# VHH binders against c4kar8: the designs that were tried, part 80

Target 1, 263 residues: c4kar8
Amino acid sequence: MAELSTPSPASPAPLDGGRGDELEKFTLRGARQILQLLQDLITHRGLITAHTGGGHSFMTAVLKVDEERGRVVLDPSPDPQANRRALAAPRLTCVTQLDGIRIQFPLVGLGEGQDKGRPALFAPLPAEMLRLQRREFYRLQVPLAHELSCLLKAEDLARKPVEVSARVIDIGAGGVAVVVPTGAAEFVIGGTLPACRLALPDGEPIELDLEVRNLNRQTQRNGTEQLRVGLRFAALPRAADTRIQRYIFKTERALNAKARGGL
Short names: E, the ipSAE of ESMFold2; O, the ipSAE of OpenDDE; V2, 0.75 times the mean of E and O plus 0.25 times the DockQ between their complexes.

## First folded at step 3 (VHH)

Design d34 (framework vhh_7yz9_2)
Fold by ESMFold2-Fast, scan of step 3:
Structure d34 (fold): chain B 263 residues (1-263), chain A 124 residues (1-124)
Amino acid sequence: as target 1 above (263 residues)
Amino acid sequence: QWQLVESGGGLVQAGGSLRLSCTASGRTFSSYDMGWYRQTAGNEREWVAFIYSGGSTTYADSVKGRFTISRDNAKNTVYLQMNSLKPEDTAVYYCARDVDYYDESGYPDEFDYWGQGTPVTVSS
C-alpha cells in the first residue's frame, strides 16, 4: 500500500536548496485559498501551536479573519509571559492539522489589542501557507484513552542515567512527540537516546534508538506549561515501522468513523 | 554553517533612498523564507518586510509603498530598497532566515539565523 511505503525514518533530512522546489506544489498563495483555509481552521476549531522561538510555544486558535484590515485575530494565552514572548518574537511559526493534513504558516508583525472589548492578538494575513498533503508529514494526535507511553533512557542534571516514562502526544512516520515532567531529565538537541521502549496498545514494547530533534516549552490553553520533546526514529526495523504505521492508520480510521457516526 | 551579512546602511536625508543587502555565506538560501527587521534602542525588534521562498512578499503597514524586498538566489542575497525615508525609519536593520517548516520529528527546526545588523540614520 502506498500509505505503508512511506520513506524510512533513516532517509536523509531535507536538502539545502531543495525545500522551495519540493514544497512549491504544497504552497498556497491565492488570497481566496488562504482565506478559505483560515476559515476552515475556525469552523473546525483547529488548535494551533505557535512557536515563538527560544524553545517556546503556546496553544492558540484563529478567532476570526478580518478581511477589511487584512489580518487574523488570534486567541491570546491566559499566561501573560507566553503573550509577551510571542509579541517580542520576530515571527511565529504556526503548526496545525486539519482533516489529517499538516498545515504550517508564518505570522510576522504580531500585535495586541482588543476585539469586541476582549484581549486579542493580531497579525497580518500570511501571503503563503503550506498544506502538506503527503503521508510522511502526517502526525496522529494520540487519543488520551490510548495511554501511549515511551520509556526514555536519558540523563539528569548531574549526567546520571535516568529512565523517564513520557506520554506520547503525537506520532508520525518519522518520530514521536512526548511530554516530559519538568526536571525529570535533561535533553540535548542532536543527542541520541539508546534502547528506548515505545509501548503500543497491541503487543510488546518496541525498542528504539531516538534522536532528540527539538525541545519546546508549550503553554497550554489552560495556561499551564509542559515540556514537549520531539524525537526522530533512528535505524527503525521494518517490522517496527509496520507496527507503528498500522497503529496510526487503524487509530485514524477509528477516529474518522467515530466522527461520522456522531451525525 | 550559515552566516548572514548586512550592508548598505548609513546616514541619509529625509526623503532619500538606501538599498540594504543581506548575503548568506556557507549555504544556499533559495529554499528559505527571509525577512528584514529593525530595532531602535530600548525597543524589541519589529518586522519590516518578508519574502517567501516562492517570491511572494509582505510588508509592515509603516513601510508599505516605500520599501521593496527582493531576492537574488544566484547571489544568495536579499535586498531592501528603501525610498522616501523618514526620521522614524532610523534603526539598526537586521536580516533573518526563517525557520525550516519541517523535520523528521514533525516539528519545525527551531534554529533561527540573524545577521549582525546595519545602522540606518535618517536626518530631518
Scores: ipSAE 0.082, ipTM 0.519, lowest interface PAE 6.0, mean pLDDT 80

Design d35 (framework vhh_7yz9_2)
Fold by ESMFold2-Fast, scan of step 3:
Structure d35 (fold): chain B 263 residues (1-263), chain A 124 residues (1-124)
Amino acid sequence: as target 1 above (263 residues)
Amino acid sequence: QWQLVESGGGLVQAGGSLRLSCTASGRTFSSYDMGWYRQTAGNEREWVAFIYSGGSTTYADSVKGRFTISRDNAKNTVYLQMNSLKPEDTAVYYCAAEIYYFSEWGLPDEYDYWGQGTPVTVSS
C-alpha cells in the first residue's frame, strides 16, 4: 500500500526529482566547473556513495579525471557482486560531500577495465552536477570522535520491540543518517520510530519521533556490507531544533578552523 | 501511474534516418531525466543517449555525431533523431524516465519508469 508522507512542519520540505525549478540554481553545467569539482573530490579524498538501485549502494571514490577521453575513473568495490550490480544498473546516482555541502550527480554508461594494470570503473563525465549550497540542504558529516548515537525504538525480525543504539554518520536540519548493527532490527520505509533518543555532546538526550525515509545496504571500501538508515525528524520542538542547529554550527566551525590550520 | 509510449521505429536502409518519440502521461515530465537505451537479442541493455531535466545531453561513443536526443516539455515527449544509421544500430529501443537524479533522503527504485520498446531494423 502506498502511503503519502507529509513533511514535518518543523523540517524543511524534502527535495525530489519533481522540483526541477527549485534545483536549477544549484545545478552546475559548465565543463570547467564540473572538472574543477571532480578534481576537488580527488584532492579532498571525498568518499562517494554510488546508488545502484534495489536499495543497494557501494562506497567508491574518483581516482582520476581522464580529460582526453572525457571520463571519470572510479575505484571498484572489492565485492564482485556490488560491481556487477553497478554495471547492470541503467544509471548510478553518486552522492558525496565537500565541507558539508551535498554534491550529487548521475553517471550513465558505466564500464569496466583497467587503469595502470589495476581494475577500474569508467563512466563519461557528467554534464550536470548538483551542489546544494543552502543551509536547509547541509548535512554535517559527524566526527567519529564525537561518538554521536541515537537510541532507536524499533522491532526485531520477530516483530518484538527492541532498542538499538545506532551510530549517527550525518546530521542536518531535517534528519540523521545512522548505521545499524547487522541483524539488530527491521525497518520499513515510511514507518515511524517513536520516542527515540538522540545523544548530542553536552546535555541530555533529545527525545524525538523519527520517520524511516531511506534504507540502503552499502558495501564498504573493505568489502563488508552495512545497513544505513535515513531518518527524518517528525515534528521537532523548537528547543530540540535549536540544540541540533547549535551542535551543527559549532562542529562545522571547529572543522573549518582545523582545515584552515593546515591539518 | 506513469506510462511511457515509444513510437517511430521500423525498417530503414543503412545510411538512412529515423526519429523515435517517447510520450509520457500521468506525471510532471519536465522534472525528470530521460534516457534512451537499446537491446539486441541475447545481449544486455545498453545506454544510448541521456537528457537531463535541465536540457544537457550525453551520448554513448558508438552514436556520437549521428544521434541527437531532445525534449519538448510542453508535449511530454523525448525524441531520438537517428542519422547515418548502420546495421549495428539494429535493436529494440527503450525510453526511460529516471528520478535517480536527486532526493534529500535517497531515491527508491520504484521511481524509474520504462516504456515497452520500439524495434529498429537497419538493412545493409
Scores: ipSAE 0.082, ipTM 0.541, lowest interface PAE 6.3, mean pLDDT 80

Design d36 (framework vhh_7yz9_2)
Fold by ESMFold2-Fast, scan of step 3:
Structure d36 (fold): chain B 263 residues (1-263), chain A 124 residues (1-124)
Amino acid sequence: as target 1 above (263 residues)
Amino acid sequence: QWQLVESGGGLVQAGGSLRLSCTASGRTFSSYDMGWYRQTAGNEREWVAFIYSGGSTTYADSVKGRFTISRDNAKNTVYLQMNSLKPEDTAVYYCAADTEWYSESGLTDEYDYWGQGTPVTVSS
């Protein structure tokens, strides 16, 4: 008889099914729901980052849903190399955001052809889509006018210490995504960048440790390539967390006011 | 360490059946989306079937109605049941696992794992 201690179920490791169970409540499986969400992406001209594996991605968009043939039609990259990587990839992981909600889905069996005389990529309709609605998955797209930057303490291609000023493109509760100048530094997934400095508009730069979570050579819509680095806040002091949250809330509020008031 | 091991390939007559198995060792695979792919000499790898972590499935048009993908999370195994086999199905078949690790910030950590491949030969 144990009266003072209640056994808690064993907390699953990240790969012990707990992630799958957690994602189930964010998973869309209904054919009508999937078609509606894809149509919403078309209507709102949502930009999609399609990850082709090997640290590569390209920007695309859903052009059309072909219900009769059971497939989606995607905008190909103007970079032929990006299209070749996509076609050679066993699957694409497509990531986008609609009204602050992260949307993610796989596409398998990508093919190339034409839609109404224009080059297009085709893939079977996804059977499942993730719609991640929790605040911790929210990513604020940083306005270019804010010129938000993070000074990274990294290594160059010769393994020597280097400081790199990287533009912050999005920010959330647990991390930032940055654009790194070509050839400026080498990054390793799981590597720690100590004592980096995040510059927010209001106040002194925030000193923090960052963990490299993802690396992606993204082909932009104009055909140019940029290195995008996803960075997790490895150990975030309370004061820094408060300032980052404040920036996110104030910027979101300002963007909402601007959207209603003039643009 | 994560490893995928395929089995069940071999020689079969046209119209016959084979069941391929892919067992994951070193980690639980229930959070992974799993796929079967095939490759013939001199050609690119072709997608065959895909099963989501939640159990939904998709198939290439060339195998739809003939092949069935399934999973047994208790055994860390994904299966490809191949019925009504054709000479055109002759290939090396590969199992693949992919997961996207969701952090608190929504950042992803992508890993692709591939098996060694298992040959399937369908005689006429």
Scores: ipSAE 0.006, ipTM 0.453, lowest interface PAE 9.9, mean pLDDT 79

Design d37 (framework vhh_7yz9_2)
Fold by ESMFold2-Fast, scan of step 3:
Formats: C-alpha cells, sequence, structure tokens
Structure d37 (fold): chain B 263 residues (1-263), chain A 124 residues (1-124)
C-alpha cells in the first residue's frame, strides 16, 4: 500500500500559483500590479529563493525590471553549478516575502548575459504573481540577532542518533524552517524527529515532535550550500502554541516599529 | 505522504526503445507539473523532460526528438518513452513533482517527492 499524506485542519489548501479557486483571490495578473510588486521587491531589497526543481535552489534578487523589453533581470549565483541548473530548468519557482507576506511567481525562458557590464540572468516578466496575505501562510523571517535555534534529534547516515542545533530561519503557526550544514544529519521526508527543543526568548525551551516536510539544498549568495529543512509541529500543546504566537506577534510589532522609525 | 514509484528500467541495446512509468499515490496529481531526471555516478542529477499540469511538454536538448513525456491523470501516472537509445543515456532515472515552497511545514501536498529511481543501461 502507498503511503499517503493526510490533510490536517491547519494545512493550507493545495498551493500552486494560479492552480485552484482558493488561490485566485491572491493571484495578481494585471501588468501594472506585477510591475509594481517587482519594483517593491527591488526597493525593499527582497531576497528571492529561486527553486530550480529537484530539491535545489539558489538565492537571488531582482536587479531591474526592463519594461521596454518585457523582462526581469536577476542577480546570478556566484556558484556556476547553481546557474547551470537554473538555465537548464524548464521553470524557476521564485519565492520571497515582503513584510512577512509570501510572494511566489514562476519564471520561464531564463537566459544569461550582461546588464551594464555585469553578469545577469534574464527572464520574461511573469504572467502572474501570488501574494498570500493570510495569517496561516504567514512566515516570520527570524531576525539573526534573536539567535533562535532548535535542537534536533536526528540520525546520521549509519542510523546513529545525533543532536544538531539548527538555526531557525522562519517560523509560522504550523512549523519552522531550519538550516543545517549539508551532511550534519540525514533527514527523510515524512520522518518524525522526537523530543526536539525549540528555544524561545520568553522561557524554557519547548519540547515537541517535528515532522520533516521538506528538504531543499539552497545555494547562498556567497556561493556556499545549506540544507533547508521544513518541519511541521506535531501534537502542539495549547500553551506552546500560545508562546509561539506571542513570539511571532511581538517580533512583527518590533520589526514594524523599527521600519517606521520607532513610531 | 505522497510517494512516487518508478518502473520500466532495464538493459536495452543501443538504438532500442524503453518506456518508464512513474505512479504517484494520493490525490490532486493532475494539478502538479511532473518531470523526469537522470543521474550517473559522480555527476549531478540532470533534468530530462517536463510535463505541465495543462499537458504542455519541454525537453532537454540531449533527448529532444528521441524521448516523449506523457501523463495519465486518471491513473496518477507519468511516462517517459525513450527511443533511439544511446550508451550516454545510461543512468538511474528519477521521477519528481514540482512542489510548492510555502507550505513545507503546513501541507502534505507541498512535499518535494523523489522516487527511488529506476536504472537504465544501454549497451553498445
Amino acid sequence: as target 1 above (263 residues)
Amino acid sequence: QWQLVESGGGLVQAGGSLRLSCTASGRTFSSYDMGWYRQTAGNEREWVAFIYSGGSTTYADSVKGRFTISRDNAKNTVYLQMNSLKPEDTAVYYCAKDYEYLGDYGSPEEFDYWGQGTPVTVSS
């Protein structure tokens, strides 16, 4: 018998840009709206994770929107292998955020060249962009200064127990994304990591079981590679849920106040 | 958890044909873009062919004109028909779905699933 994922009440509906009636209200198709959103990403220096398929991605940014030629200009990876994967991919799925709101869009027909004497990647403007302005899709990008970590109880390649202190890069109502060095531990999608410990500033570490939901090998802007692991909260007690939500809310407010000059 | 199971690999003579199948468990298969990748020892995984949820297809230059990707949404299956096989096509072939990257800790349907692979050996 096949092993099937069971939907939970907290799970979002299937999310794929433009596929499904539930996502239509979050889909931007107007040319002016798309141009404005891309310009907002430039203005706010939004970092983009460009997924090239097969569990691979690299970090990029929109350098320019060339409205005359109908294309977007992206910062290439310093890793030539990541650029080769991107150019060979039938589609890039670009994921970023603006004030915690997840933005996703496809790029098809990627090419390479130069922009004003510097290496660049080019693609036609996307025909649609997904902007998910809903609390359940909200992912707080954890400030580096918070040093938020999760102690993972995992296994190495020989199935021996190992403990890995992983940096939490984002956190939401349903889970966390963490970063570990490639090779630090073996992760299997659907596997459960028991009795992990999430450290929050407001008290004792939260002990919880985490389900491995996603694995992605991400090439950073400095050319190094990290394994990003998406982890779902399993059996989250109400008190733990309250603490996590308080952390998210408090951090959002602090970041918004700082962005507004402390007002 | 969505699972992908590849089958149809084996030994074939140069110039011969082989059809690979990939069957997905679960529902909503028709909403996903599906692809075939291959990997030889010591090399990175290379994409081969891609089929979009709407039925459009794309191919790597190395296989264009020789390979055909297709899908049967009623059977949750994607196929790779390989014709005019060359020794250079020897690899382990993997089926993968394109996945959504936002709900990796919120939705089962947003997993990036790779199958176990099916080996193909082309003799000269």
Scores: ipSAE 0.023, ipTM 0.323, lowest interface PAE 5.1, mean pLDDT 79

Design d38 (framework vhh_7yz9_2; at its last look DockQ between E and O 0.06; V2 from the best seeds 0.00; counts 0 for: pae O 4.6 > 2, unsure alone 56.4 < 65, grease 25.4 > 24.2, placed apart)
Fold by OpenDDE, look of step 5:
Structure d38 (fold): chain B 263 residues (1-263), chain A 124 residues (1-124)
Amino acid sequence: as target 1 above (263 residues)
Amino acid sequence: QWQLVESGGGLVQAGGSLRLSCTASGRTFSSYDMGWYRQTAGNEREWVAFIYSGGSTTYADSVKGRFTISRDNAKNTVYLQMNSLKPEDTAVYYCAADVSYYEDWSGLDEYDYWGQGTPVTVSS
């Protein structure tokens, strides 16, 4: 009777530090902010996935914040091997969720001891805590009548270059969401699409680099599948930014005027 | 479970004022981006105002100069002060919060949390 090892729920993987500049706006470094967030984690009894490296992790929780000593107290793993790994790791990457926000923070200098006679893990307070949210910029839903499009330079499954004309469904200062037919190209989150062309109504297309940030498969009412692709402007010239902002402003004004019965 | 509850809707005369409130059940309210939308029967939901977690605000042109969005993080509440109300402002007003497990670029329509709405009627 082969004991079907129930696949352990895939612990959320830590965000790779290579996105350092982009994540700075989501990073808390204030001592008061950090203390408050840690206290919130305690209050909510949030489970934390602690990553020790090498694909290993264990479940823990913040038990206490010691402000006087400048340290955080963590619940040790029931697995002695996990605790040994944690203590041996140069850095513990803690990942959790609070009220729908992903929280990630590093702990360094982990030690073991006792808190009120109970085994505990101790670490200095984190120097920074990351809070991730969905929205960075206001987005305008593009009217269907405007038929904004973006020519995407992507690759197919065979890594052959392909050009895909995508309809823009929303636009903001930071990027666009587009829809493409399923199978038109292969997209990888974090991948860059160079020298794409965004078509605006006011003139020639804007050439820009786009970074894939989100992929969402949608089934239409007619049963046709479409892929929604969220794209960040990776490199946006100032002139292009101005044009995009102008388009957004004019479109919003027009939509509002129509809603007022003026057009 | 994280929830939004709107209040403050009602009947008001043209030129009058009304203040809407939206209270979140979560403790980390200060981390959320918040928005107000409105919808009339048979029409699509339209954006009214937005306030970022950092406090920056944006407004639809239709309400600019008349409406003010603000937040009180200590009360987990976002407000919409509506002045110089017009019959065209009659709608159900909805509060929305933009929270996610990770940063995404899914677009305008993907708010994770919506309130049930509060009706506003402006009589001529």
Scores: ipSAE 0.025, ipTM 0.298, lowest interface PAE 4.6, mean pLDDT 83
Fold by ESMFold2-Fast, scan of step 3:
Structure d38 (fold): chain B 263 residues (1-263), chain A 124 residues (1-124)
Amino acid sequence: as target 1 above (263 residues)
Amino acid sequence: QWQLVESGGGLVQAGGSLRLSCTASGRTFSSYDMGWYRQTAGNEREWVAFIYSGGSTTYADSVKGRFTISRDNAKNTVYLQMNSLKPEDTAVYYCAADVSYYEDWSGLDEYDYWGQGTPVTVSS
């Protein structure tokens, strides 16, 4: 039998794959709930990052839910290589946000065809979706206006030190995702980048050690590709943790206020 | 290293049954969604059945009512029970795995976890 478990305050970052007992309460299985959530993604024009394996992803969107045939219709990539990777993948891992809530679901049985005379990708409706309405799973999509950057201390192909300024695209309690110019540095999954500097809008840059956890070549909506690097906070000092959390909460509150017209 | 190993394939007469197994080693199996796929010579891989880490299942229209996917997390194994087999079910069957929860800083950038395949031949 499954047992309800809550992580201790000293526990590592949120789960690295798997619904476990702690994710069960965020799992949607009702057909009507799933249909409603997919429709909400259409209505709010939610962008989806579809992970196709091998360190590749592309940006897509749900164009239509065909309830009678039990399938979703997705916007194909303008990059034919991205579409070929998606069709060859055993499944897509789809990640998006709706009103600041992280949503994740798999799609299997992906096919290609046309919808109303236009190219489209098709997949059966997912039978489960994660709707992660809890603080620990929250990741702030960093507003472009904040120009939030992280100066990475990495190595080039010759093992020589190099400093790379990377744009922070999202941030959470456990780490950041950054965009790095292609060829600017070499990254090794599991490697540590010491003494990096995270520049928040207020105050001095935060010096911290970052562990490389993920490397992903993401195809954008315009068909171009960028390198996205997932970086985990290592041994985060309390003062730094407080500043990062304050930035996240303050920015989230401001975005929520803006969405409601500032009133 | 993480490996998926399929077993249980073989020769069977039309109308017969086979049970395929796929055992994972090296990682927390319960954290993964699992699927079965098949491929015939000269054709692309075809999705057959999928089981979520949370236990929900989905099936391709061609196998609904005849095949059942299940998992045993204590044994790190996913099963495909194939009943009422037809000659057109003849194929190499593959097991695949992917994480059910993704984080950019999770340390997971490989989702193409495939087994080596197990052949199934259904005689008429």
Scores: ipSAE 0.555, ipTM 0.812, lowest interface PAE 2.0, mean pLDDT 83
Fold by ESMFold2, look of step 5:
Structure d38 (fold): chain B 263 residues (1-263), chain A 124 residues (1-124)
Amino acid sequence: as target 1 above (263 residues)
Amino acid sequence: QWQLVESGGGLVQAGGSLRLSCTASGRTFSSYDMGWYRQTAGNEREWVAFIYSGGSTTYADSVKGRFTISRDNAKNTVYLQMNSLKPEDTAVYYCAADVSYYEDWSGLDEYDYWGQGTPVTVSS
C-alpha cells in the first residue's frame, strides 16, 4: 500500500519567541531533582553530545557530581582540539537520552583540571535541565552492524549533481542524522534534497525528500571527527512511515533484549 | 539576524556601582538563555553570569553576591547590576545569547553572536 506524495510544506519559521514558555512544562529547576538526574546519567553511563558552537560538538559523559564544590565533572575528549573548543566556548549545550527521554542542559564556566590524577573538565551545576518527554524528540541510535545508509542526491562545489552514500547514525519519526565525507557535497541549511533513498535492512530502499536542518562537525569518543548532517523528512507516504516505525520498534526491542538477557 | 549591543560601561571608583545593558534586535528575546562575560587584555574571556530563558540565574564565584543578572523580555534587554565594584572587575564586558535545543537533535546554535563589548574601569 502506497500513499501519494504530498507537497512539501514551506520552510518552518526560525525558532524564537513564545517557544520558551512552552518549554516550561519540561523544565526541571529543583536542586535535588537535578542532582538525581545527573546521578542517573552517571549510573547508566550515558553518552552526552556537547555542542560547543560554530557547528562543532564532541562526545562526553558525566563522571561524577562534586556536591561540595557545586560542580559536575566531565570526561575530556582524546582530541585536544575538541577540548580547546570546549574551553573557549561561552557554554556547552549538552544533549543526551535516558530511557527514551531527551535530556538537554547548558553548562557554563567550563574549566580544566585533574580528578584523582586524571585530566577532567569541570563546570558549575546547571540551574535548569530539560526533560523532553515527547515522541518526536526520540532518536534511535543505529547499531553499526545494521549499516544503514541513505543515498543523498545533492550538488558538489561546482553545482553539479552528485550522489553521496551517507551512513545513518540515528533515526526518529521525523528524520535522520547521517555522516558524510567532508567535501563530498555542498549542503545548505533549509535546502531540500529530493528523491533520496533510505536503505533499511529489509526490502527496497525508501524514496523520500529530505530537508537539511543542521551541519555539525562532531568529535567522537575515540577522537575522530565526522560531518554530521541532520535531515528532516519533508513528507512521507504512509507506507514509508510504517516501515521506518517498524524498523525503530524492532531495533529497540532487540537492543533491550540484549541489555537485559545477555543473549 | 540577531544584533546584540552592550551599554552602560564607564569609569567608577572602587565600591561603586554600574548597570550594564544588552539589547537584542532581529528576534524576540524570551526563548533564549543569555550570559555576561568579561575579558582583560591578554587573557581569555571568562564567564560572569548566566540567566536561563525560564529566569533561573547562576554566577561565577568571583562576583556572587555583588552582581545580579536580570532580563526584561518586553524590552529585549538583559541587565548586569554590578555593586561593590573592585579594581579586579576592570574588563571589557560582553553579552551572548544561547538557543535552547528541544525540537530534534538538529538544533541551531546561536551563541555565535557577541556584542561589541562595553569597557568598565574600576579605579582604586
Scores: ipSAE 0.403, ipTM 0.776, lowest interface PAE 3.1, mean pLDDT 81
OpenDDE, second read of step 4: ipSAE 0.013; ipTM 0.251
ESMFold2 (binder alone), look of step 5: mean pLDDT 74; pTM 0.746

Design d39 (framework vhh_7yz9_2)
Fold by ESMFold2-Fast, scan of step 3:
Structure d39 (fold): chain B 263 residues (1-263), chain A 124 residues (1-124)
Amino acid sequence: as target 1 above (263 residues)
Amino acid sequence: QWQLVESGGGLVQAGGSLRLSCTASGRTFSSYDMGWYRQTAGNEREWVAFIYSGGSTTYADSVKGRFTISRDNAKNTVYLQMNSLKPEDTAVYYCATDIEYFDSYGTPSDYDYWGQGTPVTVSS
């Protein structure tokens, strides 16, 4: 008999806005709605994280929606291995954000070929898309210019304590996603990293405990691989919560002003 | 922890039908997407059919129109109804779940779970 298990406990799916009935009200199944949302992703040049399973993903984008052939065209990875993983996957789970709203959709039957003489990936149009209009799922993509970092207290492969400075790539009310240098530390889903230090632009670093929620080896658009770690805020003090929310709000407003003003 | 048990395979004549079942234990089944895959001798596993938690379905071109995937959330079971079977459908069939949900941080958590498989032989 095969025994299958998750690496570490995660929050129950129903309580985390999981699949099934709780997410059904955010699920789009109308052909017109799906086509419009995909076109909106093209118009806003939205970057997509495509999960290929097994803790792997790569960055892509929707290049075109071909209504005549009923398919979507995606930007392939410059890393051939990432493309091979995607083509071998039974399903590609695409996650992106549009105007602060999380968008998620599956692609099945991925193929490879050319569009206008350039390599491309293509798949049938998705049968459904999630558009999560909940603030708890909002993630601010951290501008590179802000140089946000989090000092993680973790263990190396020999189980010795190490401190790792990780770049914060997104931040929300419930946590952060960080990029960790390959081999710098070992992470276990469900494990707690105590007394980490989140550096925001205003004031002293915020000391807090972080829970490891996911691990993903993502192939970037330049072909390099990064370890991305999703971290949940544990026991967040009110003062820290206020500072984090202020940072998110101020940055979101500034980004929206630039996007609408063309500056 | 997650246990998938496939059943319903066997020997069938070309043009016949079989219904495969996969019963899941260990988690709330209704929240998860489920799929059927098959592996023929000497080849890698290939995807056959997928059913999303909301009930939408997708099929590989080789089986579209002949196979139907369905689920019974009350019984924690996913089915594959196989009609108009061909010798080329001979394979070991596997049930899998590709779970994705948003944890408290809001980041998707992906896991792959597979059963042991159930053999299907279609004679000419």
Scores: ipSAE 0.005, ipTM 0.258, lowest interface PAE 10.5, mean pLDDT 78

Design d4 (framework vhh_7yz9_2)
Fold by ESMFold2-Fast, scan of step 3:
Structure d4 (fold): chain B 263 residues (1-263), chain A 124 residues (1-124)
Amino acid sequence: as target 1 above (263 residues)
Amino acid sequence: QWQLVESGGGLVQAGGSLRLSCTASGRTFSSYDMGWYRQTAGNEREWVAFIYSGGSTTYADSVKGRFTISRDNAKNTVYLQMNSLKPEDTAVYYCAADVEWYSESGLPDEYDYWGQGTPVTVSS
């Protein structure tokens, strides 16, 4: 019953029934598979963003898998408030990457204690882990050296128009995640930011309409907090899509070559 | 799009009981984990009770033994039965749904949807 769109930008988000079927292919539920993946995260020193709900997260890492006790041991935040939020949360949603593959898993029943005399957080092993190996789910972690920015057209706390230069931290086929200075602008989930400008290393900035999809206040490993904003590409023109895909492909290829050459 | 609507709040005497309801519309409810949170003036929103899609439940220590969370998937409703209420339970109570592990922006939002909140006042 969809008429020729007003540009209802294609939402790639799975629908209820389709989501379950599609994601099952990428869901690990075997105990040995879960243990191996957690061990791989330890081996590669993978940084994990742990979402604690209420728009908050903190950076952590898996320090150890305790198979005998069926537990994972996590690096606590240097910010005591972040640790208190995590301990009070019914669930942590953990997100990381391994070789460009997005990994997500829930942790429930978080506690605190000591590991070899050092403060630590611990939780039962997750019952499932999501390993998204499909290309359309790929998110490139933007190299800091590229200094990728997006000029956002938003409103400040007084509802006055403001332009904010935000650092792009990741990019994929469907959108970008950016870091915004605290207090620089006000964002509302579902709101549209018109005529924003994405600066790639080559060529002119790409003018895009962006939809705010999520907001998260993330506590970094050094204890500082930053606002992370997830933005969806609204009505992405084919030429812009091609340029973004070329940037992702070229950067991924260069990073893979550097990793192999930097042995 | 889906919507969460809370009801059942109000004024109650210490030692009394209230039952909060949260009804979801728009999407299939049964696959989602659901939680109840509360917020007092000047404080962050705190977790109260959580019910997983599989039916398991967990509770904050402050309410354990007094509150019970349950769900009716046929009615797309989650409930919070609050017994032995204390003045300290006075807060605005919010229903939250964890709708996705994955968003189209590539970032998970554990609580994609929140209700508008329902106030509970416990007098002594």
Scores: ipSAE 0.013, ipTM 0.443, lowest interface PAE 7.1, mean pLDDT 80

